# VH-VL binders against b8ga54, part 12

Target 1, 230 residues: b8ga54
Amino acid sequence: MRVPQTIAIDGQSAAGKSTLGALLAEALGYLYFDTGVMYRALALAALRAGIDPDDEAALSELAHQLVIDVTQPTVADGRQYTVLVNGEDVTWAIRSPEVERIVSRAARFPSVRREMVRQQQLIGQRGRVVMVGRDIGTVVMPNADLKIYLQASLAERARRRAAELRSRNIDMPLEQIAAALAERDALDAHVSQPAADAIILVNDGLTPAEEVALVLNRFVYSEQALENGH
Short names: E, the ipSAE of ESMFold2; O, the ipSAE of OpenDDE; V2, 0.75 times the mean of E and O plus 0.25 times the DockQ between their complexes.

## First folded at step 12 (VH-VL; framework fv_indenebart)

Design t1 (at its last look DockQ between E and O 0.22; V2 from the best seeds 0.00; counts 0 for: pae E 13.9 > 2, placed apart)
Fold by OpenDDE, look of step 12:
Structure t1 (fold): chain C 230 residues (1-230), chain A 122 residues (1-122), chain B 115 residues (1-115)
Amino acid sequence: as target 1 above (230 residues)
Amino acid sequence: EVQLLESGGGLVQPGGSLRLSCAASGFTFSSYAMSWVRQAPGKGLEWVSSISGSGGYTYYADSVKGRFTISRDNSKNTLYLQMNSLRAEDTAVYYCAKEGDWELLYYGMDVWGQGTTVTVSS
Amino acid sequence: QAVLTQPASLSASPGASASLTCTLRSGINVGDYDIYWYQQKPGSPPQYLLRYKSDSDKQQGSGVPSRFSGSKDASANAGILLISGLQSEDEADYYCMIWHSSAWVFGGGTKLTVL
């Protein structure tokens, strides 16, 4: 079996799909591509153009006019990827608070998403990519060589989230974190499901390194069936 | 454009109650934590309270614990601060501020309202 | 002792650089905290300037000029706001802020005068 050229990673919130994606991409020398940056780029462009995040028509038109590209890091400033909008490096600009405020509104329109998916697919077609986001295995790259749905127990995800928050000196009750995650899961369950041909990777108890090793050894370099619970 | 507009300030006697409101627009209100910060005349900024996007998490300064209650109605894009047992030292301009998304690990107060004045005096 | 301490005032000339300090009390390591900076002009609400955790983890506020930058001085256990190329419009109060013990904590603020 050949090494998969396109890897799609979906998964539950706080399951660690971004971490897995980044590490896996690094291990393989692939592009790590979080599709969320596409929508952030659009939001940035909208802000610059003075387009209302609620103006679907204008946003759709803007989306079609933009050429958004994502490449491996071109600058050693800690970035995981380089995001270009019409050739301009906007890697850090898309992380502004202003973009953060409107990205969800700008990204909600089907017409916008269709265009973003189209451009995402162009990037995916280049191969050597680990793509992370929403509905990657079903919508964005339905023909990905390897599809992973990352899953972890609610308790584990809550602990992970709590640790992340603590690392930023934010203390939240574990029970409330778990409740919030559960609510999100419920919402996501109605919207997004694993691809039929995706492997379900349960990463409870695994370190990021172990998780990557497992994926590499069992699914990238060899053909082995994943047993849930690893 | 993100906008925050405070209301409900006024003159109240010590021991009285007041309810502040903050109307939010220009962003997905429920996705972001919100805070109240006050500033006494000629003084610095003092954090009062914060609430998560969903409303499930609340935090209070020690100076207002037991007296103030932060809440929100996401269906109305409105933040509230119920202030009971008001004291002279509660006199200040009260700002509502948009924080980050705690779930997404984006923090900080990045947008502020113009403030509403609360005066506690006999 | 206050969690965050800022000098009450600082004066600098136009075109010069101003370094505003936010000193954390002993026992609290500046390296562990995101430091937020705000600018407040008279009669206006505070405005977000930037967040600084490290050189690889920082965020600039929207529309905030690049001449505003954050850093840390580990030896002084302090956050630093550096304003280069001072302009008259930079005259304002500046506040630092951290999340500590389940609370947002502000410094006392520094009044920057541009002479």
Scores: ipSAE 0.016, ipTM 0.524, lowest interface PAE 7.7, mean pLDDT 90
Fold by ESMFold2, look of step 12:
Structure t1 (fold): chain C 230 residues (1-230), chain A 122 residues (1-122), chain B 115 residues (1-115)
Amino acid sequence: as target 1 above (230 residues)
Amino acid sequence: EVQLLESGGGLVQPGGSLRLSCAASGFTFSSYAMSWVRQAPGKGLEWVSSISGSGGYTYYADSVKGRFTISRDNSKNTLYLQMNSLRAEDTAVYYCAKEGDWELLYYGMDVWGQGTTVTVSS
Amino acid sequence: QAVLTQPASLSASPGASASLTCTLRSGINVGDYDIYWYQQKPGSPPQYLLRYKSDSDKQQGSGVPSRFSGSKDASANAGILLISGLQSEDEADYYCMIWHSSAWVFGGGTKLTVL
């Protein structure tokens, strides 16, 4: 009915975008994905074709030849989504160490990003999607029904990253994590800005469950949101 | 295509020293934390030590702290374990393992070497 | 008290399911941890199977069949590895692992026999 059909989530590094996106999509029965999977799919195809990930022209041409799709899971193997490249299920292959090694090199080219954004836009047009990234609400889905820009204080993001990393075999001093996040914020400052119509969600002091409930109750299912969604 | 190749195992008397090496290929070595894990004959897995991708942070099991030193040479794609003051209880197969990338949100040991055997006996 | 406890052995028939448990000691909560699972066959190094944090935060190892899955039982304070459609090649030792107190910690392992 008048529930948002497209949800864009952008925000600061370590502010919890992926957690919020996955939980919202689960609650709504929507497709969830981080747009980084598009670049992993391209990187996989480049490896298979023997293309140097630093060769912009070859990589751009490859990007134009690929049809990359992300759908609800088609296999009950614990995946959050299915990734297809020209109809081939590559959901797990894009997670290989070989892909990880080159994905950032392949993703840096503007010509590659333009084609990947075009294909992300096609996926978004199907609706019933929560898409997470850096420029979703401004570039990929500028007309998304709901746009969220996540923020948290540097101190809170550092504490969250530190706690997560301790459970995942990285025990980095909190001050070093904060410095790395601040450096990342500076690098991203002119590229990753909230859309003018984004809801700014400062989530200091919120658990993931509280954050999801807030978004659902205030921005998805509220009487005000339902009345304005027609 | 990720490959880890361990070497340097052998027979050593108690109190002796040994240096293990792990040659890495097929991935950007400096981007990943690395671990050593050992397994005594007929026993389970025991984590020994881990080192961050830069080498700036090291972690040790209490049983080896002060005797073992983990290090890496990122220009040679090689992980090391210097083992000093060896004891009979250090007898095990020693595995080199690649950890996941924290920026990619998968962690833990995803690729293992074939292991090298260390025997400490008189 | 051991940080992680696994049953020493478990038997199940081909085609059946096996549920392997990894119980965290009292004082720590399974909900706070990624649970990693490894398979080790005789004469071979361990092989990564999967990681489970939650239904929305999990990862299957490369090439690991979908009949291997992870979950948690909060009331038992345990991680769970489910192996369905058991095959003879699933006979192996299975280890759980967590990062705890600046250390990787393995469970004692479960020997799965497919009989």
Scores: ipSAE 0.000, ipTM 0.426, lowest interface PAE 13.9, mean pLDDT 85
ESMFold2 (binder alone), look of step 12: mean pLDDT 93; pTM 0.953

Design t2 (at its last look DockQ between E and O 0.67; V2 from the best seeds 0.00; counts 0 for: pae E 5.1 > 2)
Fold by OpenDDE, look of step 12:
Structure t2 (fold): chain C 230 residues (1-230), chain A 122 residues (1-122), chain B 115 residues (1-115)
Amino acid sequence: as target 1 above (230 residues)
Amino acid sequence: EVQLLESGGGLVQPGGSLRLSCAASGFTFSSYAMSWVRQAPGKGLEWVSSISGSGGYTYYADSVKGRFTISRDNSKNTLYLQMNSLRAEDTAVYYCAKEGDWEYLYYGMDVWGQGTTVTVSS
Amino acid sequence: QAVLTQPASLSASPGASASLTCTLRSGINVGDYDIYWYQQKPGSPPQYLLRYKSDSDKQQGSGVPSRFSGSKDASANAGILLISGLQSEDEADYYCMIWHSSAYVFGGGTKLTVL
C-alpha cells in the first residue's frame, strides 16, 4: 500500500483536527492546509475592496477574481503555511480581528464556497497535502487517499478546550464550553457527516503524539484495513 | 464596519447611580464578549467588567465588585453597565469594547467606542 | 506590586526604533500570557495594535503597520513592543494588557515622544 498523497481530515469541533493535521503534515513533509484560510483570504480581500460581507454578488465576483494559493512556509516566522492572494503574502494579514469579524458572513454563500472549493481542489491535486476543514472528505477531496474523521467525547473536547483557554490564562467555565460545543455539534450534525470511506478516529485519552503515531502506523505506512476508532 | 457607541454618561452625586449603554453594530453581537474599560482624567486604562457573548458569565474588577453590574441585550445589540454607589474615583471616560471570540481563543479588546464621560462630584 | 509595569515615558528620534517594555511582576511568567498592545492618541480612544503570545501565535490589528511588532524577553520577564522606523504620528500613549486571575490588567502606559 502506497503512502497516501492526499489526506483529508474532518471532525467535530475541538476534536483536535488542526493539531493532527499539522503534526501529520510535518511528519510526512506534506503541506498542512487548513481550508479556513481561503475564506479568511477572501474576507481580507473584501475588506480591502470595501465589499460588504452581505453582498453575495460582489463577493462571488471577488472570489472568482482572486487567485489564492497556499504553500509550505516560505518564511521562518512560526507560520505553518504561506497564504498568497494574487501573489501577495497575506499569511498574517488574514489573522486580523477585522477579518475574523466578517469571515463567517463572507463565507456563507454557496457561490463563494463553490469557487473556494475549486481553488482548494487545485491545491489538493498537487498531492502531498493534509487538508483540514469542513466537508473535506465529501466535497473538497472526495477522492482523497486517506480520509479521517476525528471524533472525541463532548467531555473530552470540553476539557481540551478548557486547557487551551487556560494556557492563555482564560478561565472559562467547563459548562459553558461544553454547552457551546454541544450547540455546534447539533448544527454540524445536519450539515456535516463523515465520508462513507473515512476512518472514524476517536482520540479520547490520546496525546497528540500518540494520535499521530497511531495514524501513521495504522493507516499511512501499514497495509492494515481501515477501521473505525482505535 | 464594527461600531460601538456609548451613552448614558453624565454628572452624578456620590452614592448615586448611572446606567451606561453601548450600541453595537457591524458584527454578530452575541458571538463576542464585551467589556467596559474606563480612564480617569490624565490617568491610564482600567478594566471594569466583561460579559460573555451569551451573557451567562460576567467578570468584574475588584474596585467595582458589588457596585457595578454588566449586562447585555443581544436582541438589541446593546451592552449595559449599571453603576450604583458611585464614588469620586469612578469619575472617568467609560469605553465599551468588543472582545475576541473566546471559542477561537481570541480575547482582549479589539474595537473600542468613543467613550462616555461619567463625573461623580458633590 | 503592579502586575504590569511600563516606563512612564520614552523619547526617540524619527526613523529610529523604539522598544517599549511591559514587565510582569515576579511569579508571573511572561511566556504564559498573551500580551496585548494598545495605542492611544490624545483625545481618542485606545486602538488595538497587536497581540503576541509567540512568533507562531500572534495577531496584528487591522491597518496596523508592519513596523509595529511584538516580542518577549524571557530573561526580563517582559513583553516588548517594537516600533521601527519611528514616525511623528507614532507619538502616543502605549498600553500593554494581559488577562490574569480572571481579570484584564493594563500596564500604566508609556508616553512615547517623537523628537
Scores: ipSAE 0.037, ipTM 0.600, lowest interface PAE 3.3, mean pLDDT 91
Fold by ESMFold2, look of step 12:
Structure t2 (fold): chain C 230 residues (1-230), chain A 122 residues (1-122), chain B 115 residues (1-115)
Amino acid sequence: as target 1 above (230 residues)
Amino acid sequence: EVQLLESGGGLVQPGGSLRLSCAASGFTFSSYAMSWVRQAPGKGLEWVSSISGSGGYTYYADSVKGRFTISRDNSKNTLYLQMNSLRAEDTAVYYCAKEGDWEYLYYGMDVWGQGTTVTVSS
Amino acid sequence: QAVLTQPASLSASPGASASLTCTLRSGINVGDYDIYWYQQKPGSPPQYLLRYKSDSDKQQGSGVPSRFSGSKDASANAGILLISGLQSEDEADYYCMIWHSSAYVFGGGTKLTVL
C-alpha cells in the first residue's frame, strides 16, 4: 500500500490550514509544520547577530550559514514540533514579540526566500510530512503526492476568527475581522495560488473532524489513491 | 529598534485640556493597535484607551469616556490623546504602548514609552 | 469585587522560586483568558514579560530569561507567574493583565522583594 508521503496544504488566511494540517499529520503519524517557522528562525538568528533585518546581503549570508531543521516534538511541553537552529532548540524563542515584529522584513528578500525554500525542500524530501503555507504545492513541494488548496468564503473565515477570539474572551466586531482578512487576501494574492494539480477544498460548513475524515477517506485511503501509489 | 516617545504633559488647572503625543518609529505604525496607560503617583497601572491600526475602532476606560479622545495620524507615525475636562484624579504618568498584533485590538502591550507626566492642580 | 487580585507583596530568597498569583473574580474563568505579565522597576516604564493561554499557546517576551514562565491554576481561578532561580535584579513590581468587557484590566501589582 502507498499512501501519500508528502502532503502540501496551501490556502488563504483563516481558512483552517493549520487545523487541517495538524489533524492530518496526527492521524498519519507524520511531521506537521507551518513553513513560517523557517523565517522566524532566521529572524531570531539575525537579532542575536545584531544584523539589520533590512540588509539583504547580510541576511542572505546568514541564511546560508544556518541549518534549520523541524522535527517531531522532542519535549512534552505542548509544542507541535521542535525547531532547531544549528542544533539549538529554538522552538519557543522564535515566538518572541521581537522576532514576530521583524519576521516580515527579514522574509521579503528573494535571496532569503530561495535559501529558506531550499531547506524546506530538504525537510520535505524525508517524506511522511504535512507542510502548511502559501506556496508549498507550487514551490516547496511541486511534486507532493497530495496537494490541497483550502478555501472558505470571507464570511466563514471571519466567523471562525471571531469564534477563536471569543474563546479568548475577545469580542471583536465582525466587520473589523473581515476587513483585516480581506486586506491579507489582497497582500497574499500574488504568492497564494493553487498548484495546477491541487485539489481545491472549499470547507464552508464543514467541521474540522468532517474535513479530516473527508480528506482521509477520499484522497489518502481511497482505492484511487492506493492504486496510484505505484 | 522600536521606539515610543511621549510628549505634551505638563501642569494644568482642573477643567483644562491637554493633548498628549506619542512619536513612533522602528515598526510599521499603521499595522498595529496602540494604547495609553497611566499610573498615578505611588499607584498601579490603569488602562486609559486603545485604538486600532486603521483608527476605525476606539475603546475607553469608563473613567475617561466623554472627556478623552484617542486618535492617530498614520502619515506622521503619531498617536494622540486629547484630554478635556481634566480632574485632579487624572494626575499621572501617561505611557504610550504598542499592542502586539497587527490591526487587531486586545492582544496586550509589548513595547512601552518612557511616559509623560500630567499634573492637574489648582 | 476587583476583576484581578494580586497579593500586595511577596518576598523570597535568592536562588529560590517565586510564584506570583493573579486571581480572577468569581463569575469569570481563567481558562478563557490570555494572561499578560509585566515587570516594572523603580523609575522605569513597565516591561512585557510573557503571555500565557495554555502550554501550546504562549509567548515569551523578547530577551526575557527562560526562568520566567507562565501557568494557570484552574482550581484557584488564577494565572501564575513563576520565577525560578531568583536573582537580585528580579526585585520589582509585577502586574498581570487581561482583556475583559472591552477593557484592559490590570491587577493591583505585587512588589517582589529578593532577600
Scores: ipSAE 0.191, ipTM 0.675, lowest interface PAE 5.1, mean pLDDT 88
ESMFold2 (binder alone), look of step 12: mean pLDDT 93; pTM 0.949

Design t3 (at its last look DockQ between E and O 0.24; V2 from the best seeds 0.00; counts 0 for: pae E 14.3 > 2)
Fold by ESMFold2, look of step 12:
Structure t3 (fold): chain C 230 residues (1-230), chain A 122 residues (1-122), chain B 115 residues (1-115)
Amino acid sequence: as target 1 above (230 residues)
Amino acid sequence: EVQLLESGGGLVQPGGSLRLSCAASGFTFSSYAMSWVRQAPGKGLEWVSSISGSGGYTYYADSVKGRFTISRDNSKNTLYLQMNSLRAEDTAVYYCAKEGDWELLYYGMDVWGQGTTVTVSS
Amino acid sequence: QAVLTQPASLSASPGASASLTCTLRSGINVGDYEIYWYQQKPGSPPQYLLRYKSDSDKQQGSGVPSRFSGSKDASANAGILLISGLQSEDEADYYCMIWHSSAVVFGGGTKLTVL
């Protein structure tokens, strides 16, 4: 039982954090979730309560009233986790277009973020979790047993995004995609830095399967990792 | 709520022209790519054309290239399809469809209009 | 040769399962594609059901029951829509879709009847 109990995955936009996190959690039998679901749950609750997502005081009070929990799937419907708000299963409701339209507005306030981080910390304390986000290894789980910071070159991330867009009938110039990613990197720099003890994983040229195997063999089940585990 | 309302269909003779419109509401129109899809009577779905959220990039099925022009007016939340040199094979119900957000897990043509009928007959 | 081929019709009993196939032509591989599925009831526009690329990269459409699921059969070069616990309301036309060479391609559709 020297296997890491808490795994934090941070990294650049379009670097593959969710894919790695889901595959690692599957291999370990752990809970996986992206902390963005916390803000989606708050946004849903705000819509239902008729609260303006730009009203910081009202939104902060709502955040303190909610108990947001993320658990292993409780329904076999293709979900990777179950999201509960005050005990109500909102797993699919938080993915609605109306939530999507307001989530970034609801998430911007420091008072909201402090409460969401507090609730994320409570989930992390249970262990057996892979948590994905932007500040997991630095703020949410600063003592996580394993911290991974994913990187890929700007060119590779742009190519991946372009291929995804083309597969959905959007043919955006590679230069425009790269510029948007670089701007996003700059905006995220103040909150999305690797923890000092994070493993920096550059995944250019790796398939998801190769990346997962590398992490499992080198950082989870290796003789060194097991000896240095918690 | 998201709504797409097509208009501009009608009866037209071969070689004629029509302009279809799709009025959009309930979402940030300029953030999403939009598509036209048609369905001939008793037949399956056929993609016609798509346009990026900004309007800067357009795509066309081979069957309509050079005859149809997709456009959008983001200030009016309206998608257009200019159809020229119409042929009998263009007879169909034409649907307007919204695509999902490329940065979120919401993909596909998730909202469709009710369609507008174009009949091309000599 | 059509890029996507679907059987024209399929019948199944209430409570049974139906497996709808979407076969890609030779020369392209189902493993490289996201497969989208749409349901169309008579007189209505199509409705998005789900997208499937892999078990770790898929999405259920909003309000779509969990008895609808996607998969792939690599040996048949096909996407699969599975509908379990068939109900009379599942009687509809079902279309698969892929993006191929920067174009959207639909299959010919399968008419599912629930008898």
Scores: ipSAE 0.000, ipTM 0.437, lowest interface PAE 14.3, mean pLDDT 85
Fold by OpenDDE, look of step 12:
Structure t3 (fold): chain C 230 residues (1-230), chain A 122 residues (1-122), chain B 115 residues (1-115)
Amino acid sequence: as target 1 above (230 residues)
Amino acid sequence: EVQLLESGGGLVQPGGSLRLSCAASGFTFSSYAMSWVRQAPGKGLEWVSSISGSGGYTYYADSVKGRFTISRDNSKNTLYLQMNSLRAEDTAVYYCAKEGDWELLYYGMDVWGQGTTVTVSS
Amino acid sequence: QAVLTQPASLSASPGASASLTCTLRSGINVGDYEIYWYQQKPGSPPQYLLRYKSDSDKQQGSGVPSRFSGSKDASANAGILLISGLQSEDEADYYCMIWHSSAVVFGGGTKLTVL
């Protein structure tokens, strides 16, 4: 098998999709592309234009007018990618609290999402990309060379989330974290499913490095057929 | 535009109770943690309580534990603070503040209301 | 001992730079914490300025001028808010904040006077 040029990563909340995606992309010299940044870019543009996040028509029009590009990091400031809106570097601007407040509202409209997916697909077609987000393997890149659906046990995900929160000096009971994650899983189960041809990667007990090694050795460089699990 | 509007403040005797409300608009309320912060006259800011977006997680300052209860009704985009066994030292302007998305590990209070005044006096 | 200590007041001239410190008590390392900064003008609620953990992990509040920046002084175990090119409108109270042991902790605040 040839090295996959397009890699789609979907998965459960808190399963580590972003971590896997970033590390895998780094290992391969690929673009790491979290599709969420596209919607953040739109939200930023909407704010600048004074467009209401609830105005579907205006947002749709805006989406069609924007040229959003994502490239490998162009500045060594800790960024994982560079986000351009009509040629302007907005990599950090899209992370403002103001953008975060409205991005979910701006992104909910099908017409907006269709246009974002179209632009995401353009980026994907360039190849040498690890794309992470929602419904990547089914909607955004249905023909991706490699599709990964990342899974982890609820307990493991809860532990990971707890550790992240502790690193910010916030202690939350595991039971509450697990409950929140389970709730999200339930919601996602109705809207997001693994692609039929996706490998299911369960990363319980794996370090990020081990996980990347596993993907590289077994699925990227291996001659054997792709299988579910690890 | 993101807006927070506090209400429910007033004059109450020691040992009394008040319930504060904070009406939120302009953002997906359930996606963000909310906090109460108070400021006594001529004094600094004091954190009172925080609650996660879903309401599943609550945190309290030691000074109010057992007396105050933070809650929210996401269907009404409203944050609440039930204050029982009020003391003179609870006298302050009470602000509600929007925090970040804890699931995204953002914890700044990026939007504040205008505050509601609570006076505890005999 | 207070978790966060701020000087009560600081004065600086227009156009100058002001460095506001937020010192963490001994035993807790400033490097481990995100420092949040807020500005409060008289008769107004606090306003979020920025969050600083490191140069690669920081966030500027919406509409907050770039002349406001965060940093840390490891030797002093302190968070720093730097205000360059001071303007009269910068006269306000400034508060630092951290999450510590599942609690939000504010500093005592610094009153900045622009002379």
Scores: ipSAE 0.018, ipTM 0.521, lowest interface PAE 7.0, mean pLDDT 89
ESMFold2 (binder alone), look of step 12: mean pLDDT 93; pTM 0.950

